VHH binders against q9ft69r177to353. Designs and how they scored, part 8

Target 1, 177 residues: q9ft69r177to353
Amino acid sequence: LSTWVAHKDCLVLAATGSGKSLCFQIPALLTGKVVVVISPLISLMHDQCLKLSRHKVSACFLGSGQLDNCIEEKAMQGMYQIIYVCPETVVRLIKPLQKLAKTHGIALFAIDEAHCVSKWGHDFRPHYRKLSVLRENFCASNLEFLEYDVPIMALTATATVNVQEDILESLHLSKET
Short names: E, the ipSAE of ESMFold2; O, the ipSAE of OpenDDE; V2, 0.75 times the mean of E and O plus 0.25 times the DockQ between their complexes.

## First folded at step 4 (VHH; framework vhh_7uia_1)

Design g2 (at its last look DockQ between E and O 0.02; V2 from the best seeds 0.00; counts 0 for: pae E 13.3 > 2, placed apart)
Fold by ESMFold2, look of step 4:
Structure g2 (fold): chain B 177 residues (1-177), chain A 121 residues (1-121)
Amino acid sequence: as target 1 above (177 residues)
Amino acid sequence: QLQLVETGGGLVKPGGSLRLSCVVSGFTFSHYAMAWVRQAPGKELEWVSSISDSGGRTYYEDSVKGRFTISTDNAKNTLYLQMSSLKPEDTAVYYCARYSEDWGYISFDYWGQGTQVTVSS
């Protein structure tokens, strides 16, 4: 019964292992706005960008291992539909991302592997605890051009109830909005 | 009461055509993006096509592009999938689904019961 209201939550447990990235790729295509994906691993971000180029979706990654120094500037100017970024990198890019939200729109922030925020999970990553700044810096109360808060979607393929609750609390995700 | 009803499935030979229909009721059809999703026997759900709430943007998975056309008739509250050049690998149960308005088209909040499409000699 409780799953009937869960469509209001920001936490998504992937329906299949092969399709969870569609949860954020389709909104980018349908709205024409940018989607920012936070991921813990550069190899995962690189693989996702390669897959998307085969499907004619413009994507980039930002963070350690990026070879082209101008990619960040191009991304902040709206040249990519999907931006993959490491947790530590997104924190330093808050101001440029606010400008991007004004000029091109940000459809959502997707936090992939969201279980990394939880000390109870199998893969705790301390930089994930800092991602609460996304809610604080992309809400309609702080940015007058926003009609609503930029949604935060947390995705994980596996999470116990305790990990799910820790994700919601640590990322400041609303169960009722 | 909100309802999504798929029709138009059936058995067809390779190279044939079918048009699937999804009649909706209980919501303002033009305010929601819609999708077709399919599931072949023993396989996972596979996204097929989406259409925006204005009907101005359509999207297709690569394997169906050029063969399938998604469209709407707002006066009839009906979503269509015109399928042509059908192949045996298109055999599946086809569902229509409505995108949730809460999450910028990120998830589906309502599904139909599905219609079977079988492509076989």
Scores: ipSAE 0.000, ipTM 0.164, lowest interface PAE 13.3, mean pLDDT 69
Fold by OpenDDE, look of step 4:
Structure g2 (fold): chain B 177 residues (1-177), chain A 121 residues (1-121)
Amino acid sequence: as target 1 above (177 residues)
Amino acid sequence: QLQLVETGGGLVKPGGSLRLSCVVSGFTFSHYAMAWVRQAPGKELEWVSSISDSGGRTYYEDSVKGRFTISTDNAKNTLYLQMSSLKPEDTAVYYCARYSEDWGYISFDYWGQGTQVTVSS
């Protein structure tokens, strides 16, 4: 959280069940800006949205499990505090997310299960290799209305040194990470 | 006057099958997406399956894919969950729920009383 406050990218190593979700939920609550969470599993996204709804936190998920065809438009209009997104959907949503960043603000991109980017990891997912588009398209040098780069938080339960390095490199995280 | 009533639960051995039903009254069934949710002892609510208002789209959690089938009969205002190849970890109270029209949340606004499903040798 201290790194986020400093508007820096970070890699969070936290065991499952340790409450790592709070790391990206709190920024949404404190800033009033939108937090976008990349997650690989629809079931987990759905459960998280339900849990958040119990605490009066507005959340939605975008991906293959989407029931409402209008939910994407609502999400891009800033109607949800937290937007869960499947990795395969991120590339398609770059321009709409840029508009969201301009009109409502994005506080954080959280990449859950970040170890999925690495072939050295136990759960390699090819779509995660495309997530560098976040850093490339949401930096102050690319978007004139941004005062600073939108922070990226990569989260994983366990990662070897090789996997950690691969996460930092693959996601194009800042050198200060 | 709005009501959701689940039936079809019971005790079954591993590998067995059950069909759950949820009869809906007090609203137009075909206007709402519906879901099955379950809660195992000592665990939190878990989403199981959803079906769109038209019935044209269905979704499942990974652990039940290939084993569970969600469907609707609009003429009977009934939601179904066909369960096959049941496992002990499927033991839970199963609830049918209506998706809320609240734009701010992905949540359910109405629930049934639930039906107990127990899978045991």
Scores: ipSAE 0.023, ipTM 0.409, lowest interface PAE 4.1, mean pLDDT 87
ESMFold2 (binder alone), look of step 4: mean pLDDT 82; pTM 0.843

Design g3 (at its last look DockQ between E and O 0.02; V2 from the best seeds 0.00; counts 0 for: pae E 14.3 > 2, placed apart)
Fold by OpenDDE, look of step 4:
Structure g3 (fold): chain B 177 residues (1-177), chain A 121 residues (1-121)
Amino acid sequence: as target 1 above (177 residues)
Amino acid sequence: QLQLVETGGGLVKPGGSLRLSCVVSGFTFSHYAMAWVRQAPGKELEWVSLISDSGGRTYYADSVKGRFTISTDNAKNTLYLQMSSLKPEDTAVYYCARYSRDWGYTSFDYWGQGTQVTVSS
C-alpha cells in the first residue's frame, strides 16, 4: 500500500476480499472523472455494479450479453462513474474512450485480474495480451488534450515474480507497487 | 514534518468495542480523503474503511459493515474508527493512511506506524 505513488502507473497486489476495488473506486468518487475497469468475468461485473449502487456510485458493464443497446453510448457520454469492460471489448472502444477522455475525462484505467496477461499464471487469457493498447493510446504524447498520461492500475491477488514482471512488461506499466 | 499517529488499539474480548484514533500533522486534514487499513499476521493488507475529504462520503469493507464507523474531527485533525461487535478475525495491525491530494490516481502517500488490535477470549 505504501507503494501507491501518485502520477504513476502501478501494480497492486491484494488478496481477494481485501477491498482492492476501493483502489479504483476512490478516483471516480473524488475526481468526478470516469474510471474504466477491465475485468474478465461479466458475472463479477454485475455483482460489482450492484454493490456500487448501494454506495451511490453509478456503474455499468460493457461486453457480451448487453441488455440495453444504448448503454454503451450512455457510457461513452460520461453517464457512469465506473465502466466495467471485458478485455475483448477494449480494443473496439479505444476511439470512443478517447472521446470520453477528452470531453469528460478518464481518471484511471484499472486492469483487474492482471495476472491473466501472463502464461506463467494460473488463468491466462489471450485478450489480456492486447491491453497494452491502453498505454499506447492514452498518453500525453499521443493525445494533445492530455496534460499527463492516464494512469493504469493493474490489480491481482496472486502473482509470482515472473507473473509480476510479465504484467509490467505486457501492459507497459511505468512503475511497480 | 508530516506524520500520522494511530492510538486506541489493545486487547478486547469478542463482542467488545474499541475506538481508534489517528492524529495527523503537517497538512490540512480536511483537504484529504483518509483510510483505515489493517493487516493480520500472515495475511495481506485489507481495506477497512475510507472517508472522503470533508467527511462527505464513507465506505466500508463488507467484513466490517454495520460494525465499524469511520469519522473525522477536522478541528483536531483526527481520524476515528469506532469498532463494535469485534470478532477474533478483526485481530490485526490497523493503519491510517492519507489519500493523495493529486487527483486522477489512487495514491496513499503517508501511513502511520499502526496500532495493534487483538480480539481474544
Scores: ipSAE 0.012, ipTM 0.259, lowest interface PAE 8.8, mean pLDDT 84
Fold by ESMFold2, look of step 4:
Structure g3 (fold): chain B 177 residues (1-177), chain A 121 residues (1-121)
Amino acid sequence: as target 1 above (177 residues)
Amino acid sequence: QLQLVETGGGLVKPGGSLRLSCVVSGFTFSHYAMAWVRQAPGKELEWVSLISDSGGRTYYADSVKGRFTISTDNAKNTLYLQMSSLKPEDTAVYYCARYSRDWGYTSFDYWGQGTQVTVSS
């Protein structure tokens, strides 16, 4: 049970350095909609934005507390193609993100380092457990303007079967059809 | 006048150690996150390590984790990178950089001139 494939959701198992970030960058470029990337470390978000700035892809990242209101406001107005955000920050921004999904569209939520959701993984992060709120707040039943749930893409380099199952359960990802 | 000056680079054999220093002036060192970024010959810039403005949180690229240690000495306004178990792949120009408080652009607003580290057998 290496992976669970769903209509809009998926779990991506890809080695570090194999280009797994392309899995969420390409949908942003092809659709013109915003992609929101949840990352466990500020330094990982820095590396991605530094690389993207060299290729002229508009991207930003948002931290929690004492935020620069100008950058956050611009991001919620759809000015950036890719928004990197910490797990705790995305929970605070649920309502602004719902508005962004209505006005500009959100192509997907990418949860990088998804193994951080599991206590059985090597890098457990408690705030990752709260990311199930994305499913609940961005589903078609809760947002009338959505025809389908906003897809959730979980990405990790490696995970044991127990960690993979915990990822799918904790993030409420669809099972294989 | 804002300045960042790197020192401590040089030629070292694989498995060796170096300590890089970045002496800063012209800003309150403890108010900014600081980073080391490197560029190998013919390659793009690669983030190496970051230390928070409080000095309490440190971050490392996977390629250097366990081998490099970032630290600060606020009394001397100096950022350090202790490099151990050096590999030929670590050969690069190493820059210190001040992290921009404009979080939404993920940019470093001030850079040093860089110090060359060469790891060769």
Scores: ipSAE 0.000, ipTM 0.152, lowest interface PAE 14.3, mean pLDDT 67
ESMFold2 (binder alone), look of step 4: mean pLDDT 80; pTM 0.813

Design g4 (at its last look DockQ between E and O 0.50; V2 from the best seeds 0.00; counts 0 for: pae E 12.5 > 2)
Fold by ESMFold2, look of step 4:
Structure g4 (fold): chain B 177 residues (1-177), chain A 121 residues (1-121)
Amino acid sequence: as target 1 above (177 residues)
Amino acid sequence: QLQLVETGGGLVKPGGSLRLSCVVSGFTFSHYAMAWVRQAPGKELEWVSQISDSGGRTYYKDSVKGRFTISTDNAKNTLYLQMSSLKPEDTAVYYCARYSEDWGYTSFDYWGQGTQVTVSS
């Protein structure tokens, strides 16, 4: 969390049920900026949105299974504090997300289940390897209105040392802790 | 008993104006975010405009910004959509809808039967 306040990337290794979702939820609440969460499963995104609505935190998901065809436009206008998105969808939405960062601010990108980028991991997902575009498209050198790069927070419940290094290298994250 | 009733639709020429009204009953209007959603024949539902549960924030689809104004009269439990500079592309059935609290205001739990707006030369 303190790493995020210093505007740096981080890797969060925490057990399921230990509250690792708070690591990206708290920055949204503290900054008033949007947090974009990349998740591999629609059912997980749906369940997390339902939990957040019971605590009156505005959240949505984008991807297959979303029934409101206007939700993407609403999200890009800053109506939701937390946007859950599947990997292929976030890649498609890079330019709208750059506009959102300019108009409302993006506090961070959270990549949940980050071990999915690694062939050495227990749950490899090829779309996760394309997420390095987040670093490339949301850095201060490419977006003049940014004072700092938008931090990337990678989260996973389990990872061997090989998987941890693969996460950092594949997603082009800062290797600082 | 919860009910939403839209009125104010009709036939109008391009460049004309209409004001849609949605009278609600059965809930405290000012506690819910409300929206106007439209559907052209054979097309998907399209979100048009939204107003926050307190009435302080309004949002518009890019294609209607500057032409449409959403507003409320909380004393009369009525949602309005003032439409001006109407284009043929605005032809649709317009629904008012209430956002559900259960889904962080991301889905609708109630809407009305709709009012037809036709913009034709």
Scores: ipSAE 0.000, ipTM 0.247, lowest interface PAE 12.5, mean pLDDT 70
Fold by OpenDDE, look of step 4:
Structure g4 (fold): chain B 177 residues (1-177), chain A 121 residues (1-121)
Amino acid sequence: as target 1 above (177 residues)
Amino acid sequence: QLQLVETGGGLVKPGGSLRLSCVVSGFTFSHYAMAWVRQAPGKELEWVSQISDSGGRTYYKDSVKGRFTISTDNAKNTLYLQMSSLKPEDTAVYYCARYSEDWGYTSFDYWGQGTQVTVSS
């Protein structure tokens, strides 16, 4: 959280069940800006949304198999505090997310299960390798309305040194990370 | 005991205007987000517009932006939908709905009977 406050990218190593979700949920609550969470499984996103709803936190998930054809539109209008997004959907949503960042603000990009970027992690997901688009498209040098780069928080419970290096490199996180 | 009653529908020519009203009873109107949804013949239910519980934030389907305006009168426990520049594709039964939870699906816990809007030359 200290790193987030400093508007810097960070890699969070935390065990499952350790409350790592609070690391990206708190920024949404404190700033009133939207937090976008990349998650690999729809089922996980669904569960997280339900949990958040119990705490009166507005959350939704975007990905394949949406029953509500307007959910994306609603999300991009800032209707939800936390937006879970499937990695395969991120690239398509870059422009809408930029608009969201401009109109409502994005406090944080959280990349859950960040180890999925690495073949060394035994849970490799090819779409995670495209998530560098976040750093590339949400930086102050690219978006004039940004005073600073939108922080990226990568989270993983399991990461060897090689996996950590892959995460930093693949996601184009700051060298100071 | 809880009731939502829509009115204001009718037949109108393309380019015309209608104002829908939804009178709410049985709960505190200002404590809930409210929405308009519509269903055209042979089509699925679709979200049209939504207003936050405080009335401070409004949301619209892209196809109705600039044409439709959602508002509330808390004193009258009434939700409104001002529709202008109506198009034939706006033809549907319009429902007033109380927002429950939306985590990926449009979810409402109470609905009115609906009011028919027909846009035809």
Scores: ipSAE 0.280, ipTM 0.679, lowest interface PAE 1.2, mean pLDDT 89
ESMFold2 (binder alone), look of step 4: mean pLDDT 81; pTM 0.833

Design g5 (at its last look DockQ between E and O 0.09; V2 from the best seeds 0.00; counts 0 for: pae E 15.5 > 2, placed apart)
Fold by ESMFold2, look of step 4:
Structure g5 (fold): chain B 177 residues (1-177), chain A 121 residues (1-121)
Amino acid sequence: as target 1 above (177 residues)
Amino acid sequence: QLQLVETGGGLVKPGGSLRLSCVVSGFTFSHYAMAWVRQAPGKELEWVSSIYDSGGRTYYEDSVKGRFTISTDNAKNTLYLQMSSLKPEDTAVYYCARYSDDWGYTAFDYWGQGTQVTVSS
C-alpha cells in the first residue's frame, strides 16, 4: 500500500488466498475512487464480487458481450467502487475509462494474474500483452486533468525471475518496486 | 431457444458415484463459462464448481475438491459433474448455470431446472 500512496507502479507477489486482493481493495475504500481490476477468469471476478458485496463494497464485473449493457453504463458513471474487467474488454473501454478518471477518479489499475503476460508462465494469455495501453492512456502527460500517472499494480501468486521481468517489460512498469 | 437441461441425479449410497449432465442449446457453449450450483433443503444456494476457457480452467469449492470433477464435451454442448465419494452432506438439488458476460452482482444469467441428488443409506 505505501507504493500506491506514493503514486508508483508495483508488482505484488503473493500466494493465492494470502490476501493479495486486499492490496487493491483497500485503496478503493480509503480514497472513494474507482479501482479497475483486470482478471483473466470470470469465476475469480465473480467470487470477488460476492465477497465484496458481503462486506458492503460496491463491485461489478464487465464482460465483452452486448446483452444488457446497463451494468457497463452504471460502472462508467461511477456507481461501483471496484470494476472487474476482462483484458479485451478494458482495451475496448479506454475512452469511457478516461472519462471516469476525470469525473470520479481512478485510484489504480490492478492487473490480477499478471503472469499471464509471459510465455514463460504456466498460463499465457495473449490479450494480456495489450495491457501496456493502460500506461499510455492514463499518464499525466496524455491526460491534462491528471496530476500523477494512474498507478498500475500487477499481482501474481507465481512468478520466477524471468516471469517477473517479462511482466515489468510487457506492462511498462518500473523495476524499482 | 436457450435451454439448460440437467440429468443424472438420483438416489445413491454414501461413498457412491454419480455423473450429472447438463445439455445446452441456444448459445455457443464454448464461448461461455459454466458452473454447478447446489441447494440443500432449507439452505442457501452454494457454488460447487466452475469451468472456464472450454476446460482450460476449473475451480472447486473446498469441500468437493478431489471428489468432484467438472468437465465439458464441446462437440455435444454438454457440461458434466463427475461426483465420487459422495456423502450425505452432498444431498441437494444441483443446477447448471451460465455465467453472464456483462454481470457484476448477478453472475448467472441462465439456470437449468435442477436435478435431485440424494445420498442416503
Scores: ipSAE 0.000, ipTM 0.127, lowest interface PAE 15.5, mean pLDDT 69
Fold by OpenDDE, look of step 4:
Structure g5 (fold): chain B 177 residues (1-177), chain A 121 residues (1-121)
Amino acid sequence: as target 1 above (177 residues)
Amino acid sequence: QLQLVETGGGLVKPGGSLRLSCVVSGFTFSHYAMAWVRQAPGKELEWVSSIYDSGGRTYYEDSVKGRFTISTDNAKNTLYLQMSSLKPEDTAVYYCARYSDDWGYTAFDYWGQGTQVTVSS
């Protein structure tokens, strides 16, 4: 959270069930800006939305199988505090997310299960290799209305040194992370 | 006056089938998306399935795909969950829930009392 406050990217290593989700949920609650979470499985996103709803936190899911354009439109209008997105859908949403960043603000991009970017990991997912578009399209040098780069938080329960390096490199995160 | 009432739970052997029903009252059923969620002993609430009437779209948790079927009868204001090939890990209290339009289709505003499903040899 300290790195987030400093508008820096970070890699979070935390075991399953350790409450790592709080790391990206708290920024939404504190700033009133939107947090966008990349998650690999629809079922996980639904579970998270369910948990958040119990705590009166608004969240939605965008990705494969979501054909309701109304939800996407509402999400891009800032109607949800947390937006869960499948990795394969992120590229399509870059322009709408830039508008969201301008009109409502995005506090954080959280990449859950970040180890999926690495073939050295146990759960490689090809679509995660495209997530560098976040760093490339949400920086102060690219968007004039941003004073600072939108922070990116990569989260994983387990990662070897090689996997960690792969995460940083693949997502174009600073080595100071 | 708004109510969700689940029925159809019970004890069944592994490989068996059950059909859960949720009768709704106090609102126009066809205007809302609906879901089934469950809570196993010692575990947190888990999403099972959702149905959106506008497009007849259905979604399922990976663990129940191919075994569970969600459906509605608007004339009866009833939501169903047909469960087949039941497993011990399906043991839980099953709840029907309504999605709130105010928060979109991922937030629930009303729940039933739940119905117990026990799968045991």
Scores: ipSAE 0.023, ipTM 0.364, lowest interface PAE 4.1, mean pLDDT 88
ESMFold2 (binder alone), look of step 4: mean pLDDT 83; pTM 0.848

## First folded at step 5 (VHH)

Design A6D (framework vhh_7uia_1)
Fold by ESMFold2-Fast, scan of step 5:
Structure A6D (fold): chain B 177 residues (1-177), chain A 121 residues (1-121)
Amino acid sequence: as target 1 above (177 residues)
Amino acid sequence: QLQLVETGGGLVKPGGSLRLSCVVSGFTFSDYAMAWVRQAPGKELEWVSSISDSGGRTYYEDSVKGRFTISTDNAKNTLYLQMSSLKPEDTAVYYCARYSRDWGYTSFDYWGQGTQVTVSS
């Protein structure tokens, strides 16, 4: 089981099927704010939304596989507790997400399958490296209208030392010993 | 009354094929997107495939892409899942589900009872 750390970045090693959805549900429930989850595959996002709906948690996914043409607007208005989004889409949505952070609040950016940032890991995906824009755009010093920094949680099932270092460096995460 | 009734499950050997059918009543496919969802023994629910209310857009879980085909027959009010090249990992109870329009296709509001698919030698 992974523990959520309020308002601080973290890297979490979480096995497949280990109750990963609690990492997203708990911050949303505790704060009443939105949790944004970055995932590499539409099928993974859909599975997570299905699981969360059984727990009475309002969740959606954004991307080419979405059947609701208005969902992006609804999500950016704070209608969902948890928003799943692919890296390409979240980079495009930086400005709407800044407004969401100001109006409803964003509790957490969770980067699922974070090993995708590393060429030393399995399934390297170049768009994951662009996720550094989250740190760049959701730091209190750069966004005067935010009450506080939005923490970033990186999750991966297994990571070697090289992959862990790539995750921390590529996403601009700060980690204590 | 709104109902979704699945049929077509059974025991099949690896590499075999099955076609699942879901007969719907109380609504039409022109108004609702549909999905197939499965649950393997001791596992959580897993989304398998979706089809839009127009029938023009289909989506598949990666492990079934190229092996499974989702389709609708509006005249018969029947949703199908054609499964080929079946693997032991496909063993599960398969559910037909209707997307909730009120929830922006983020959840399902009606489910069938499920049909068992067992893939073993």
Scores: ipSAE 0.013, ipTM 0.410, lowest interface PAE 7.2, mean pLDDT 76

Design A6K (framework vhh_7uia_1)
Fold by ESMFold2-Fast, scan of step 5:
Structure A6K (fold): chain B 177 residues (1-177), chain A 121 residues (1-121)
Amino acid sequence: as target 1 above (177 residues)
Amino acid sequence: QLQLVETGGGLVKPGGSLRLSCVVSGFTFSKYAMAWVRQAPGKELEWVSSISDSGGRTYYEDSVKGRFTISTDNAKNTLYLQMSSLKPEDTAVYYCARYSRDWGYTSFDYWGQGTQVTVSS
């Protein structure tokens, strides 16, 4: 949608499956900055890292099932181009992510399966509603080292008008006045 | 020379069991975490299970929890995947893979040739 694209925020209706990784790879490669992907399931994050390794893109996931005890520290020090993380973990990491934005830059917060924010969606998850803290804590008005707000991309395979409204309102996606 | 060689695949009926083996050479399990990854016909690679370099921690994809067991035998340099209660949806080529330490155990640097598992009646 042209309205959302103009604000660097966007809502993307995309079929489930392949193709979404390109939305994450291109911003990372073009900017040299980190892309943070919020995903509801650890197994999905592991599968995405597996796919990205074929393209020689440095990626990690944060959560249970991770075999590297130091992965969170390494990720927050900018060792990975793409970081997959669940909503509850990203909320806990706001302060380290602000430091990462200052030192290496964050190109994008991508919220995968964004319908999870809506009780009208088929897989409502309460922690998704807490993701409004991303806009609250990564806007240029709150952090002097940011020239502009960090873009937020919300992705979902399907969304009714009610689900779309919930996504836009709950995530505080920008709109022109 | 570093090698990963899988065996144990085959045709089984739904509800049956199979044990996959992966004999490794050129490294030890004490230094590397290992995984089983599968690819069903016309589908993308799917992570199945992982085991830590200490052998003390194991992880499973939700659809195989309670049905599959990953283990290592250091004396035989062999990684196993014991599969029980097999379903048609488990039909895939199964690969053993070694985690890359450079990528913080997020990717693999060596793969076996794969072994076909077919679950049908």
Scores: ipSAE 0.013, ipTM 0.362, lowest interface PAE 7.8, mean pLDDT 78

Design A6S (framework vhh_7uia_1)
Fold by ESMFold2-Fast, scan of step 5:
Structure A6S (fold): chain B 177 residues (1-177), chain A 121 residues (1-121)
Amino acid sequence: as target 1 above (177 residues)
Amino acid sequence: QLQLVETGGGLVKPGGSLRLSCVVSGFTFSSYAMAWVRQAPGKELEWVSSISDSGGRTYYEDSVKGRFTISTDNAKNTLYLQMSSLKPEDTAVYYCARYSRDWGYTSFDYWGQGTQVTVSS
């Protein structure tokens, strides 16, 4: 497992598998704040929610495939410790997420399968590049109620230099020394 | 007493078909979303397919899309999974599960005992 950390942001090189769920669970459990996980596949989000429910961690997924038409409202009111969401949906929810950050707190934005941001990766997805708005809209300088920037964790199984550079640049991850 | 009872599993050759049935009792079937979940030997539980309480919306795991069909028969209180073009990697114990409304349809509150599906030549 390789990790790169810069000013509380991090890039995690991790093999695909269930072990990465601890990266989401630990921040939520330790802080009592919400963790938002951006994921490209509904089936992956569903499987993760199933695993978390067995550990009594409240989790939901938002987007197509959701059977509860009130889930988005409930999630934005702080009813779930971990929220799985596709890139298209999270971009639409920026303003409700800012209210969630103010009322309950957001501990982490975790961008799963972060290689999707890169045209050099084998599964490029255009909406992943829009996730750069997370840094701009969740930094302490822009929101008076935040004491620090909401950390961003990018996770990917690939180790190529071009993909890593695209992830850092496209998501505006902090590189301060 | 609330029960989910699966039947229809068995041994089938690759490319074959099976229909799994789950008979439910003890609750109003049409008021709950339902799912099929499977577990291959030595592996974790994997969600396969779900169907809304109205039966109007169905969802599938990517590897089974186009091969599996989930459906309900409210008059018989039965959930079905029609499986076609079966592959060795579909070998698993298949569970019928009821979605928990408390968890926003992201987890299950009741499970059947499971039925074994083995795909081998």
Scores: ipSAE 0.014, ipTM 0.394, lowest interface PAE 7.7, mean pLDDT 79

